VH-VL binders against o60147. Designs and how they scored, part 111

Target 1, 175 residues: o60147
Amino acid sequence: MLEKNKYLYIFRHIQTNQVLLSQGNVLKKTALFQLPYPLQKPVAPNGMRPAKLRKDHWVPLLKVEFPNESMFQSVFMQLLNYRKYRSVQPLTSDLLKLPIPVRRRKIMRQEVPNTIADLADILNKEKFPENSVRLQLSDKSDSEYADWPPSVQIDSEEIKLSRGFREKTTVDEAR

## First folded at step 6 (VH-VL)

Design da24 (framework fv_dargistotug)
Fold by ESMFold2-Fast, scan of step 6:
Structure da24 (fold): chain C 175 residues (1-175), chain A 119 residues (1-119), chain B 106 residues (1-106)
Amino acid sequence: as target 1 above (175 residues)
Amino acid sequence: QVQLVQSGSELKKPGASVKVSCKASGYTFTSYAMNWVRQAPGQGLEWMGWINTNTGNPTYAQGFTGRFVFSLDTSVSTAYLQISSLKAEDTAVYYCARDIYEHSWFDPWGQGTLVTVSS
Amino acid sequence: DIQLTQSPSFLSASVGDRVTITCRASQGIDSYLAWYQQKPGKAPKLLIYYASTLQSGVPSRFSGSGSGTEFTLTISSLQPEDFATYYCQQLDSYPTFGGGTKVEIK
């Protein structure tokens, strides 16, 4: 069966504020390829290996409902391109002054505001019909990271996850 | 140095409540999750759940909802475990333990708080 | 929950002995397993993470191996300070601990 997908889910890490994009309400292990440390040396600055995907460490940041699959795919691909572009930009002199672990944490904390700003930028450029895109936020104050176009309607209704991923889910449902 | 210091032992009657504290020092409190682990006398370790120190949101393991409440006071870098309507079966050493940044193992641990429930 | 079964639950050993403790998971957990040491009256101490990575400050006589569902903790030459209870913990899902292995002097 062909799955029709018009929803974009964005998740954030509860401690690092790192962001993962998903084409569904369940994070897959392959989403970790979006994180910057898979592109770096295997050993983190503190001598630790990169984090594994643990579903209980990721919470929904926002959910976007598009009118159709083609609009979803366009925006999703553009967001991935924005993330790649940010990952290869030269670091500012202010960031270079910081110790590596502090610099890494500061960069990670900016992923939420940066992703929200990038999403708004894409939606402003695409000029979709008025009130055609529905944005649901876990924390409504996160909408303040950007100016939204007339195509976006915002609400803060709870984001529903699949049976396999909830903060209170037992192990049998988490897999 | 990084350390967690817990409150002293408690002796309570059934039906009472208790609040255990866990004070963190030597690191940025809100950058690491805090876990609670219980150990009944002569028994093994049992994970109770954790609290996100940045958001204040708790997650409880099955069997630790209702009577058990995780909370924070970020102004003093302290996490709390409250147990209401105490039962004899709640007699245990309660540990807080830091979840290491980007990795899901525990270091450091608090020294433990013995809660004894007896009539 | 993912169940972890430790064996043996108890062993007696002499100083200088090689000690091996096994931890078996009810389902595959890749290498997401840690080992802890707990001495009487004390909090657990992290020894090994990611199945085989030794925590800073832990003596090299401790080593871990395994992946998937079967893991081992080895102490190559037991010292007096190593008499303790050892626990495995999985990191693949909500944390669970093995039942513990108590290492006592003969």
Scores: ipSAE 0.007, ipTM 0.498, lowest interface PAE 11.1, mean pLDDT 80

Design da25 (framework fv_dargistotug)
Fold by ESMFold2-Fast, scan of step 6:
Structure da25 (fold): chain C 175 residues (1-175), chain A 119 residues (1-119), chain B 106 residues (1-106)
Amino acid sequence: as target 1 above (175 residues)
Amino acid sequence: QVQLVQSGSELKKPGASVKVSCKASGYTFTSYAMNWVRQAPGQGLEWMGWINTNTGNPTYAQGFTGRFVFSLDTSVSTAYLQISSLKAEDTAVYYCARETYDLYGFDYWGQGTLVTVSS
Amino acid sequence: DIQLTQSPSFLSASVGDRVTITCRASQGIDSYLAWYQQKPGKAPKLLIYYASTLQSGVPSRFSGSGSGTEFTLTISSLQPEDFATYYCQQLDSYPTFGGGTKVEIK
């Protein structure tokens, strides 16, 4: 018994503040491909080892309940596109002047406000019915990163994760 | 300069409770998970669990449910370990340790707090 | 929980000796293994992470190798300051430590 495919979960990394998008209340290992910056240092001359999903490093940022799967899919895909667009933009000159570790952390810390702003922008462009989209935030103050349309109802109720939360294979959801 | 400073040693009788503190400085407290590790006299290291410094939610290893409570005071960058109904086998050095986002190891440790439980 | 078995539990060595400590995991942990050094009365010190990467400030005589279930810590030429207890730790799931290896002078 899985959650209906009308929920969007957004998780944040407790140290880096990077965010992951997920369907339902489960984080899959493949979600790590969303990260612009790996979570580990180079360990060999040939570069970085692939990051491992550690469930204890991620916490819920917010949960969005949509009226139906079609609306969920539309918003989810638009968020992934916004994040892809942001990840390929040239860095500003002020960021390039910072030492690499400082620059990386500053960029990563912006992922929470950026993701929230992007979600609100998408929801403002869509003409959803009043109070049809339910948004739950782990920290209600994070709602202040954006202006929300009348279609959104905000509450601060705890976000529940599935028991046995883990991913052991590289298998996609469709497999 | 990162430091974790723990409270002083405690001598307690069986059945009492103890609260160990771990004060962090030199970094953003809520950006790094805090772990608790126990070492009984002459024994090895034993991971007790961790607390999410951003949410305050604790996770306990199987042997440390019930009598052990992890908590925080983020206003003073301090983590706490409370042990209730103390038993002789709780005699140990208790360490707090920071988990780094770069390494997946514990890069900074408190100096340890010796808790002695004797009659 | 993932169990780590260290061997040997105790090792007697002389300055200049090559010392090898093994850590075996009960299941595959990829390379998510760290090594710590603990001197009497002190907190542990991180030596190696990701099985083979030296922590900043750790002498090059320390090296780590292995992946999956078999891991090794090697000290190529033991120095007086290296007499300590060494622990492996897995971070593939919730952290667990090996039982430790005490390295004493002969």
Scores: ipSAE 0.005, ipTM 0.498, lowest interface PAE 11.2, mean pLDDT 80

Design da26 (framework fv_dargistotug)
Fold by ESMFold2-Fast, scan of step 6:
Structure da26 (fold): chain C 175 residues (1-175), chain A 119 residues (1-119), chain B 106 residues (1-106)
Amino acid sequence: as target 1 above (175 residues)
Amino acid sequence: QVQLVQSGSELKKPGASVKVSCKASGYTFTSYAMNWVRQAPGQGLEWMGWINTNTGNPTYAQGFTGRFVFSLDTSVSTAYLQISSLKAEDTAVYYCARGFDEYTSFDYWGQGTLVTVSS
Amino acid sequence: DIQLTQSPSFLSASVGDRVTITCRASQGIDSYLAWYQQKPGKAPKLLIYYASTLQSGVPSRFSGSGSGTEFTLTISSLQPEDFATYYCQQLDSYPTFGGGTKVEIK
């Protein structure tokens, strides 16, 4: 059987700091379903697929290389579940005191540190082999949001995007 | 009430530099991107680029690299356009314009700043 | 860069007329197109975004349609205050504007 996916890319919105997870270095429009707070007014009715992803507004945050598809799948699904959990939690009394736009902005700004902490927490829980997971960060200081297990090797190499990144024709069009 | 107020007209000689300001009020400055648009006398609109008000990262359109610099002062909710080594062909009205998201265009515009370059 | 071609470049019409302006993109841009009105000596004003969504406060006589490469702006009953130049803009990639259409009332 052909190896499917072993790379996780995480992208950050340049304006809101919201985060998208991607399988590989091409950002597909279905990734917008991950957002708990829309960037703008909804572009489509509830339950419908977002019309199109504007890729030039997203930059790489980090890239994770796993030794195989099974490890990738496990971590990826756990990250999605953690993000869903965060989006439906009751608001704290401090957040309830804020006007809705200010409240949402504060929550969105926390997505980068929260996602990095969640990734580290998942990797600390899993018993992966030493130095088997490779982490590349666009900004090395972002590694300081968490304590990393022995399974993780942090690389200083620049994250390289595919030729199709930010090309509208590469957006996934479901049939 | 959302307002973008730009600095007054400038008359400059070739080789000089100019700095145009765009002061925002009535909204959270860092929640919206700021765009710059040029319009030469009697001509159409030309997008110059934009700056992310949260990160300070500018993006320049083709033809506006080098002499043109976008910057911010977040403490006073102001965006700046600086043009160095001015040429006669830089004579134009320069607009700042707010862009919110990936799907909508520029909903609020500054009144424009006329920059005239002549000897 | 994505090029936008507007037609006509100039038109003259009477009050009450239906006016249609066309914008054609050099490649597919889905619905990421906006329309602006610019009156002499003033900044542009957003009329329509996402091809067909009317901006708040804009009179209902303005409407937009189209997707992909061909788009139209329609003014159903032209008024004296509609004397202006109209521009289309794409936001599918780095923003570009059409050349403009000057509407003059007869």
Scores: ipSAE 0.000, ipTM 0.476, lowest interface PAE 13.5, mean pLDDT 80

Design da27 (framework fv_dargistotug)
Fold by ESMFold2-Fast, scan of step 6:
Structure da27 (fold): chain C 175 residues (1-175), chain A 119 residues (1-119), chain B 106 residues (1-106)
Amino acid sequence: as target 1 above (175 residues)
Amino acid sequence: QVQLVQSGSELKKPGASVKVSCKASGYTFTSYAMNWVRQAPGQGLEWMGWINTNTGNPTYAQGFTGRFVFSLDTSVSTAYLQISSLKAEDTAVYYCARDYPELWGFDYWGQGTLVTVSS
Amino acid sequence: DIQLTQSPSFLSASVGDRVTITCRASQGIDSYLAWYQQKPGKAPKLLIYYASTLQSGVPSRFSGSGSGTEFTLTISSLQPEDFATYYCQQLDSYPTFGGGTKVEIK
């Protein structure tokens, strides 16, 4: 039941391109705490409700398979640190001149290329064995946002987009 | 100004195919999801599914798998609904409607396309 | 799927009346509910989203309230142009619509 995880599941928002990282193939509500910007309008003038996870609005971006849990944890934590670092950097003067809603949209739009570039940078810094990390994308053209190290093998099959990474389980499925 | 303009009415025989278009203007097409909604004569609104305008990936509601296909041509900001093997019960007005995560509602709708299936 | 039940399905009212339409969900949907107005032969028009937020350009006589499973659309003073069918819609899961409420002026 409590299996150690060696897969990283990355989701993107269908309209905003915001990215969520998950250790499981089903996105959990707690993943929304990764987002610095609200996805919903404020309910009250003095505050904003936490965004609700609408699972049909999030689709797979990519799935990463690591050879073991230790390598998964290392890359996952580094990726979260890269995202945190980006969220606290000063905004460029070009962005600062834009109205706040337009500015946030432009920042959110860049999360997909930024996440892919960050993943590649982490994997290039680590010395993983050749072809030990398997990358499967929903759109193979997204791999062009980065140069990948010899440790990465990109799956020729794209992820079929339907309700996240969930698949129908059959009696014929191998463990 | 935001507009969704749909193709004109269609009269088809059972077994034929129809392709309805929905042309968007006045906003960035790929920043909003496009939904399809059906309304049979004298009946209420029925959500058919949506298409991701960034990826082109459709999601169909239960009951609209198989004969119904959502597609896009992003170069002309147009969404399409194709219905194959038409049946009399497909007679309805078909609407496209845009969705945005921050709105939690369909804020702009096409004018509707009446598809009539009769022998 | 989440089912939405609207009541009443039909009502007739006089100009100036306060009109209330109820929408009940088969399970909790928080505040992810929208209200639409549809006039004969026309596309639906968004009135209210996120249960109580009035869409830009919609007259202030329209208001929405509720959360969880029970929601209400209120027209504080009915006008002749309010002759229409009103629909609720949930967006907590795959979108579903209520059966509609037809409002006719007496």
Scores: ipSAE 0.000, ipTM 0.488, lowest interface PAE 12.8, mean pLDDT 81

Design da28 (framework fv_dargistotug)
Fold by ESMFold2-Fast, scan of step 6:
Structure da28 (fold): chain C 175 residues (1-175), chain A 120 residues (1-120), chain B 106 residues (1-106)
Amino acid sequence: as target 1 above (175 residues)
Amino acid sequence: QVQLVQSGSELKKPGASVKVSCKASGYTFTSYAMNWVRQAPGQGLEWMGWINTNTGNPTYAQGFTGRFVFSLDTSVSTAYLQISSLKAEDTAVYYCARSEYYDITGFDYWGQGTLVTVSS
Amino acid sequence: DIQLTQSPSFLSASVGDRVTITCRASQGIDSYLAWYQQKPGKAPKLLIYYASTLQSGVPSRFSGSGSGTEFTLTISSLQPEDFATYYCQQLDSYPTFGGGTKVEIK
């Protein structure tokens, strides 16, 4: 049947720091529906989201390994719900002072610290077994955006992949 | 008025280190990314990478990891490029240039450039 | 990396001429292409972004067209101040620049 998935792959945009969540190591086109603002075109004929995923624009932020698919699904769904909750919160007065384009860019830049904080909040609430969840970051300093529960083990090795969560091919290495 | 003002020219020996500054004024420093672009004498433009001015996170283009370091001092709206273990092939004009975080925008304001000459 | 090839690398023209510069990408980049002008001893100046959008303050004689892998910059009536080197840049991935086109007096 279906192969069980126990990994959450989190990507960030190289310029905007917007975050995409993925159940697999390769981003699917549908992941773009997580974004409140279009990245590629300011006005698209078929709506507010880009027609094509620009894979080279997205780099690894964080990989989360769960002991089983049930824990993965629970955390993944809760993280999506946290993102939706943030999108409907009232804007602070400092954000309201900014022109709309500047305001949107500032909000987008906060997605990395917000996603990391949300992940930690979910894991603190769920009370999973000690050292049952493994985090591997591209930049280990990003772990400092949150306080992690005993269920979390942060890998000492950083993610060194430059093109998503896949290794470069021989074609990619050619110069 | 938006301005990016870079430090003056540098003449260095091979193996030395250099730190180029780029001071921004006339806009909110953390609302724009800062890019670094190199141009060797008589050659074209080469993107070295960018730094997120809000988070401080740098991204380096292929060929510019290791000896090249991007950093910030947000309190004085200044970005820095440090090059260690200088080689003759590092001789170039180094530009800072701002960009919007949207991927469709170009580099709308540039520093005047800093000439770094590496010779014995 | 996405490679950009500009043609011609060198162009000689007279004031009043229509000048066209081509930029070809090694793979599809949609409309994520910008054009720059650089005069000797000076920093580049942004002319066009998103393939065809003219930057504020840039004269209307400059125009850009194209999408996917083939792009053109056109100067409809060359002026004395337009003699410079022109570069294309893609923004679909990590930015890369074309090799440049030097426009000189004939």
Scores: ipSAE 0.000, ipTM 0.483, lowest interface PAE 13.7, mean pLDDT 81

Design da29 (framework fv_dargistotug)
Fold by ESMFold2-Fast, scan of step 6:
Structure da29 (fold): chain C 175 residues (1-175), chain A 119 residues (1-119), chain B 106 residues (1-106)
Amino acid sequence: as target 1 above (175 residues)
Amino acid sequence: QVQLVQSGSELKKPGASVKVSCKASGYTFTSYAMNWVRQAPGQGLEWMGWINTNTGNPTYAQGFTGRFVFSLDTSVSTAYLQISSLKAEDTAVYYCARDHLEYTGFDYWGQGTLVTVSS
Amino acid sequence: DIQLTQSPSFLSASVGDRVTITCRASQGIDSYLAWYQQKPGKAPKLLIYYASTLQSGVPSRFSGSGSGTEFTLTISSLQPEDFATYYCQQLDSYPTFGGGTKVEIK
């Protein structure tokens, strides 16, 4: 049911809450390069062993449907830029008081609310036509992380897809 | 080369104060947090807390609030541990240690400062 | 605070022996566990970080494994210079150390 480049798929890690963006309903291994805190073992203090994509550790967070590829590309690129901007911001003084591993876990946990807020901010600035963008979430309460513009229609149906946004069976339940 | 050099041993009486220094060299001092670790004679390692070298903000572990103070002098890349109202149970070797680059351990340690509290 | 339990607390082994030290955490710590070697009168030396990553300059006979709550340090062929006390440390929360394991070479 995927139409060419009209959908933005967002996944979250089940343990860390780190977020990955995808242009398709299946995560590609290159998406791991989006992570500021890699899911990989360090090889040396400054070196890292390439991460392996464990598909069972990533679940759908939300899906955004755009009316055309141009709008999709604009929003997708802006969202990547917002994520890059956030990665270089200075840490708050309260976070700097925490042991580094605790700090990292708290920062990673914020990726879900931050990504949702960033998406809403971009959509508010773009001023797309009313009800032109469809948002479907795995958990509708996540929509409360932001104020959505009139261009956004939030689907009443939550995502009930297996990993990768495909139709799920009772033996393929998302947690 | 990265080095952490601590001040020499101290012999103090109960009720006195002591200030241990830890001078860093070979890296950007403010880029890595500094930890303090205590080891009582014949005992294991005990994390006391850490100090953010950029902001100067300390965090103390349970049992090390009150009499223990972490501070910095960034102009000379030095961290300090001050213990006030010394008690016999404060007798220990005190280590400073730098956070590992990947946030996963303490990669460089000072040589330790023995503080002996006796009457 | 997260408690770390090391076993055994004391170990005697011969040169060439395979030595295993266990560290158990009171709650899940993912892979945020480090191992240190401390020789008498010296500061601890980082051997392994992130549960199983060998620190630069550390001999390959040392290895770490585990995740979550159970971790092991293995010395595949014990050498005379390996006489020391070994400590595990968790860094998932406020750092805590295990009680230590003293390895004495026979």
Scores: ipSAE 0.000, ipTM 0.478, lowest interface PAE 14.6, mean pLDDT 80

Design da30 (framework fv_dargistotug)
Fold by ESMFold2-Fast, scan of step 6:
Structure da30 (fold): chain C 175 residues (1-175), chain A 119 residues (1-119), chain B 106 residues (1-106)
Amino acid sequence: as target 1 above (175 residues)
Amino acid sequence: QVQLVQSGSELKKPGASVKVSCKASGYTFTSYAMNWVRQAPGQGLEWMGWINTNTGNPTYAQGFTGRFVFSLDTSVSTAYLQISSLKAEDTAVYYCAREWGYDTLFDYWGQGTLVTVSS
Amino acid sequence: DIQLTQSPSFLSASVGDRVTITCRASQGIDSYLAWYQQKPGKAPKLLIYYASTLQSGVPSRFSGSGSGTEFTLTISSLQPEDFATYYCQQLDSYPTFGGGTKVEIK
């Protein structure tokens, strides 16, 4: 039998550092649901932020390979819960003093270190077998945002995406 | 300090090709998307598209498919715009512009490259 | 595409004048609008983003207001260095610019 999905991909926005999680090597518009609601409040009649996934703005941050689908699902759901919890907490007084656009930029830039720290926290809590989880980082220095458990093996190889990740144009449309 | 420095003006005949360069300095080149904006003589600004500096993938506005090619040389922090089969209506100043933020804002611009197409 | 219409296309003003430029969007864009200044022979410079937020280093005499489909750029007391063409740009979809407003000396 074919193995079920056991890969988690995390993507980073190239300018804002916002983070999106994916159960595969492609991003769907529904991934925008993961972004903090205060920063994504619909403000235009056409629902601009939830409808505007520019795939070319997102690059791989990290890829995690789990030994089985149940471990993958557990970690993935916990990461989503951590992100949701962070999004509903009251803003600090320091952030409230800032103009809204500056405040949004500052919050967004913290998503990369926060997500990496949350991932490590979950993996430390779960006590998975030694060397059972393979972590690949696009930038090895990002591993310094957390202390990793013995269950994690860090891989320095580049993260490879399907060519279909960004391809929805025909030869006729992309000259 | 952030700077975008473009190549010098070009005078070309119809049917020729041109390659404009945009050299970035003062920031991590691959962390910010690069956009191209055209301005015909006496006219307004027209967005042509952008290139993802991390992946190298270009996106073109509908009017700029076919003859226009965006590319990069990350080893020298330089973006390129190539126009093939030049037409008189391609006469314009071409700007590169750095994109800042989740929304498409242009916080730094190159000085512009005038491309003149005449017979 | 979202179309942006600027008015007036041209205005003459004197130093010290209050200048107002309008930008109208063909559909609602909330506050996803920026303003740029372009001096003759030079590249555009970002002045205002998200309709009303001044870019760092831009003088306080510049202000932006509006939301939805109607936006204004105001210069409270025009200075000699402010004679330029001003462009609005929407951030709600693939970028589009207004036609520009040329502010020249009276």
Scores: ipSAE 0.000, ipTM 0.480, lowest interface PAE 13.1, mean pLDDT 80

Design i1 (framework fv_lerdelimumab)
Fold by ESMFold2-Fast, scan of step 6:
Order: sequence, then C-alpha cells, then structure tokens
Structure i1 (fold): chain C 175 residues (1-175), chain A 120 residues (1-120), chain B 109 residues (1-109)
Amino acid sequence: as target 1 above (175 residues)
Amino acid sequence: EVQLVESGGGVVQPGRSLRLSCAASGFTFDSYGMHWVRQAPGKGLEWVAVISYSGSNKYYADSVKGRFTISRDNSKNTLYLQMDSLRAEDTAVYYCAREPYDSSGFYDYWGQGTLVTVSS
Amino acid sequence: SSELTQDPAVSVALGQTVRITCQGDSLRSYYASWYQQKPGQAPVLVIYGENNRPSGIPDRFSGSSSGNTASLTITGAQAEDEADYYCNSRDSSGNHLVVFGGGTKLTVL
C-alpha cells in the first residue's frame, strides 16, 4: 500500500551533520523544510524555498520500524515539533558573538545527538508493547545519546535501504 | 506568489450538505499539510481539520468529527471540505491555511475565506 | 485538549508599548504563534516559534514565553496596529490538533 508507512528514516549530511527525517527510504526535496531557521533573521513564509537536494551528500543515521502507521505518525509528528523548538530557541550572547559559519556548524552538529535524544524521549513517553519498535543504526554508539524504553529493540545489523517499491514513490525534484 | 482561494460557500438549510474548495497556486501543493480553520461572525478562530501532504492522514475537531470530510487532489492543487449534516453553529467564514512544515502548528499563508451561512 | 486564554480587549496610546498575553497548558510544551486580523480580512502571521518575524513584519513586534504563558509585545504602537490578535499553539497530544486563543482586540488611542 503506497499510503501506508510504518518506517521512519533519519539521514545526516556527511559534512554538516544536519538531520532530515523521511517517511520513505529516498529523501524528497520537501524534507529541506525541516532545516533550522536562520539564527538572527526570520525565515520568510513566501512560498517554496529554492534549494537543491544533493542525495549523494546524505547518509542514513538510523531507521525505525513501528508496529503500525498510527504509532509511526505520532512519533514522526512529535520529532518534527522538537526540531522546531530547537530551531527557534533564543540566541545566546555567546552564539551571537561567533561568526555565522561557526554558529551554523555548531548548531548543525548538535542535530544528531539532539534528534536521537528526542526520539528516545518520545518513545519513553509512549506505551508501546515490549520489543515492538525496531531501531537500526549506522553507528551503534549513537544509541548512547539516550536511555531507551523496553519497547525498543536495537539491532546490530547495518541499515539496508529498500531500492524497490518505496524508492519509486519519492522524488527529489518538483515537476 | 503563494495564493489560496476558497470557494463553495453560500446559504444552506440545516441538515443539508455543502462542499468547499481551496485552489492553491505559487507553490508545490503536494509537499504541504493543509488545514481548514473557521470563524463564526463576531467570534474567534476555530481549527476544523487537517490533511497531510499525501492525503494519508486526516484529523478533525470534535465538533465536526463524523460530519465533515477533508480531502485533496494533488494533481489539481485543490483542497476540499465536504460538510454534511450542517447545523446553525457551523455558520462561519471558512479559511484554508498552509502549514510551512508537517506538524509545525502554525500557518504561513491563509486564503481570504468563504462564508457559509446555515439558516433555520 | 488544552484551551488558550486571552484577555478580550486591551488599549495602548500611540507610540507606547503594549503586551498581549496568552495562557494555557499546551504552552508548557509548544511555542505560540501570533496572528493579526483586521476587519473583513484574513489573519496574517506576525510571530511564529516564540520570537521569529516573517519577512515584512515590522521589528516593533516581538514574542516571548515562560512556563504556560506566551506574550506578544508591540513596542511603539502605530495606528495601523489596531486589530484583533490571536495566539495559536499545538495541542499537547502532538498529533496535528491545534488550538487558538479567544483573541484580543487592540485599540490604539
């Protein structure tokens, strides 16, 4: 079923460590809207942000398999909200003093541990069955950013993205 | 330029049905979650319904659940609200609104609204 | 579901500072966004994510939050700022349900 999804894919940028969430195993251009707002200037809400998605610059960070689509949507929506909170946090005087490139790099690097911690926090608040949520990481040491509930089963198997049916339902460019 | 244009409002009798449309232009419609928000004459804003970018997820306010159906046609860049079993308390200006990110919780663009009057 | 509470009316003298407040349990978990609505017009987003202004919104508008309270501040109010102001936040459930405050009518004297 094209419209049913119980997998959450999280990707990181190889240079900046920015994080993108995806409902499919291939990133869509619209995933770029998840990126943090500019530190000092408001983001204009004047239509689609012009950006190119370089898929070769993004690698899997983790994959989560949920028991059903309802649980997947609940967790996915809460993760997007957590990212929004971090992107609109007030600037400290320390961050404001740093050059823009250094400030951006520091914030982007925080996205990996912050996203993992947020995921664990959400899963700890939900009452999922024991071992019902499968978490698969590219680097198992990233699981140390948080404490996980009994509902989570962490696999040592490397992430293997499906290239078949799921890939054909996502695009990185608008028509 | 982002534009949202509502249509389909009018005067209707209680218990009847009405379908609202929202024509979107100036952005990639199939990449955004869309909401319906209403405002009764002289009253405040009230959230009505949301539909995800793909159309796979829909949520409704308790006051309209079971009576209203939100849908979208991404090939036509159009959002719909099917309103069944209309009541006097459904009288309001209905706005379609875009959320800039899935589950963002705020709206960066609103249509001009379409008035629905349910007379008894 | 949480309710957001706003005072129904507030007045400010031209050039002075006014603060409009919004209170509710959802604000402990989610930031408020603020909309300006003039008679016969659609709402316009003026502040989102606590204290971000969309392009074209004057810098006299600012936002803040603490605990269960969010505030919209207009520093040096102008006649054109006379309008209804609504706060908006996500429901504490976190699943696309959103709530609005009752609105505050701002009169610029």
Scores: ipSAE 0.000, ipTM 0.468, lowest interface PAE 13.9, mean pLDDT 76

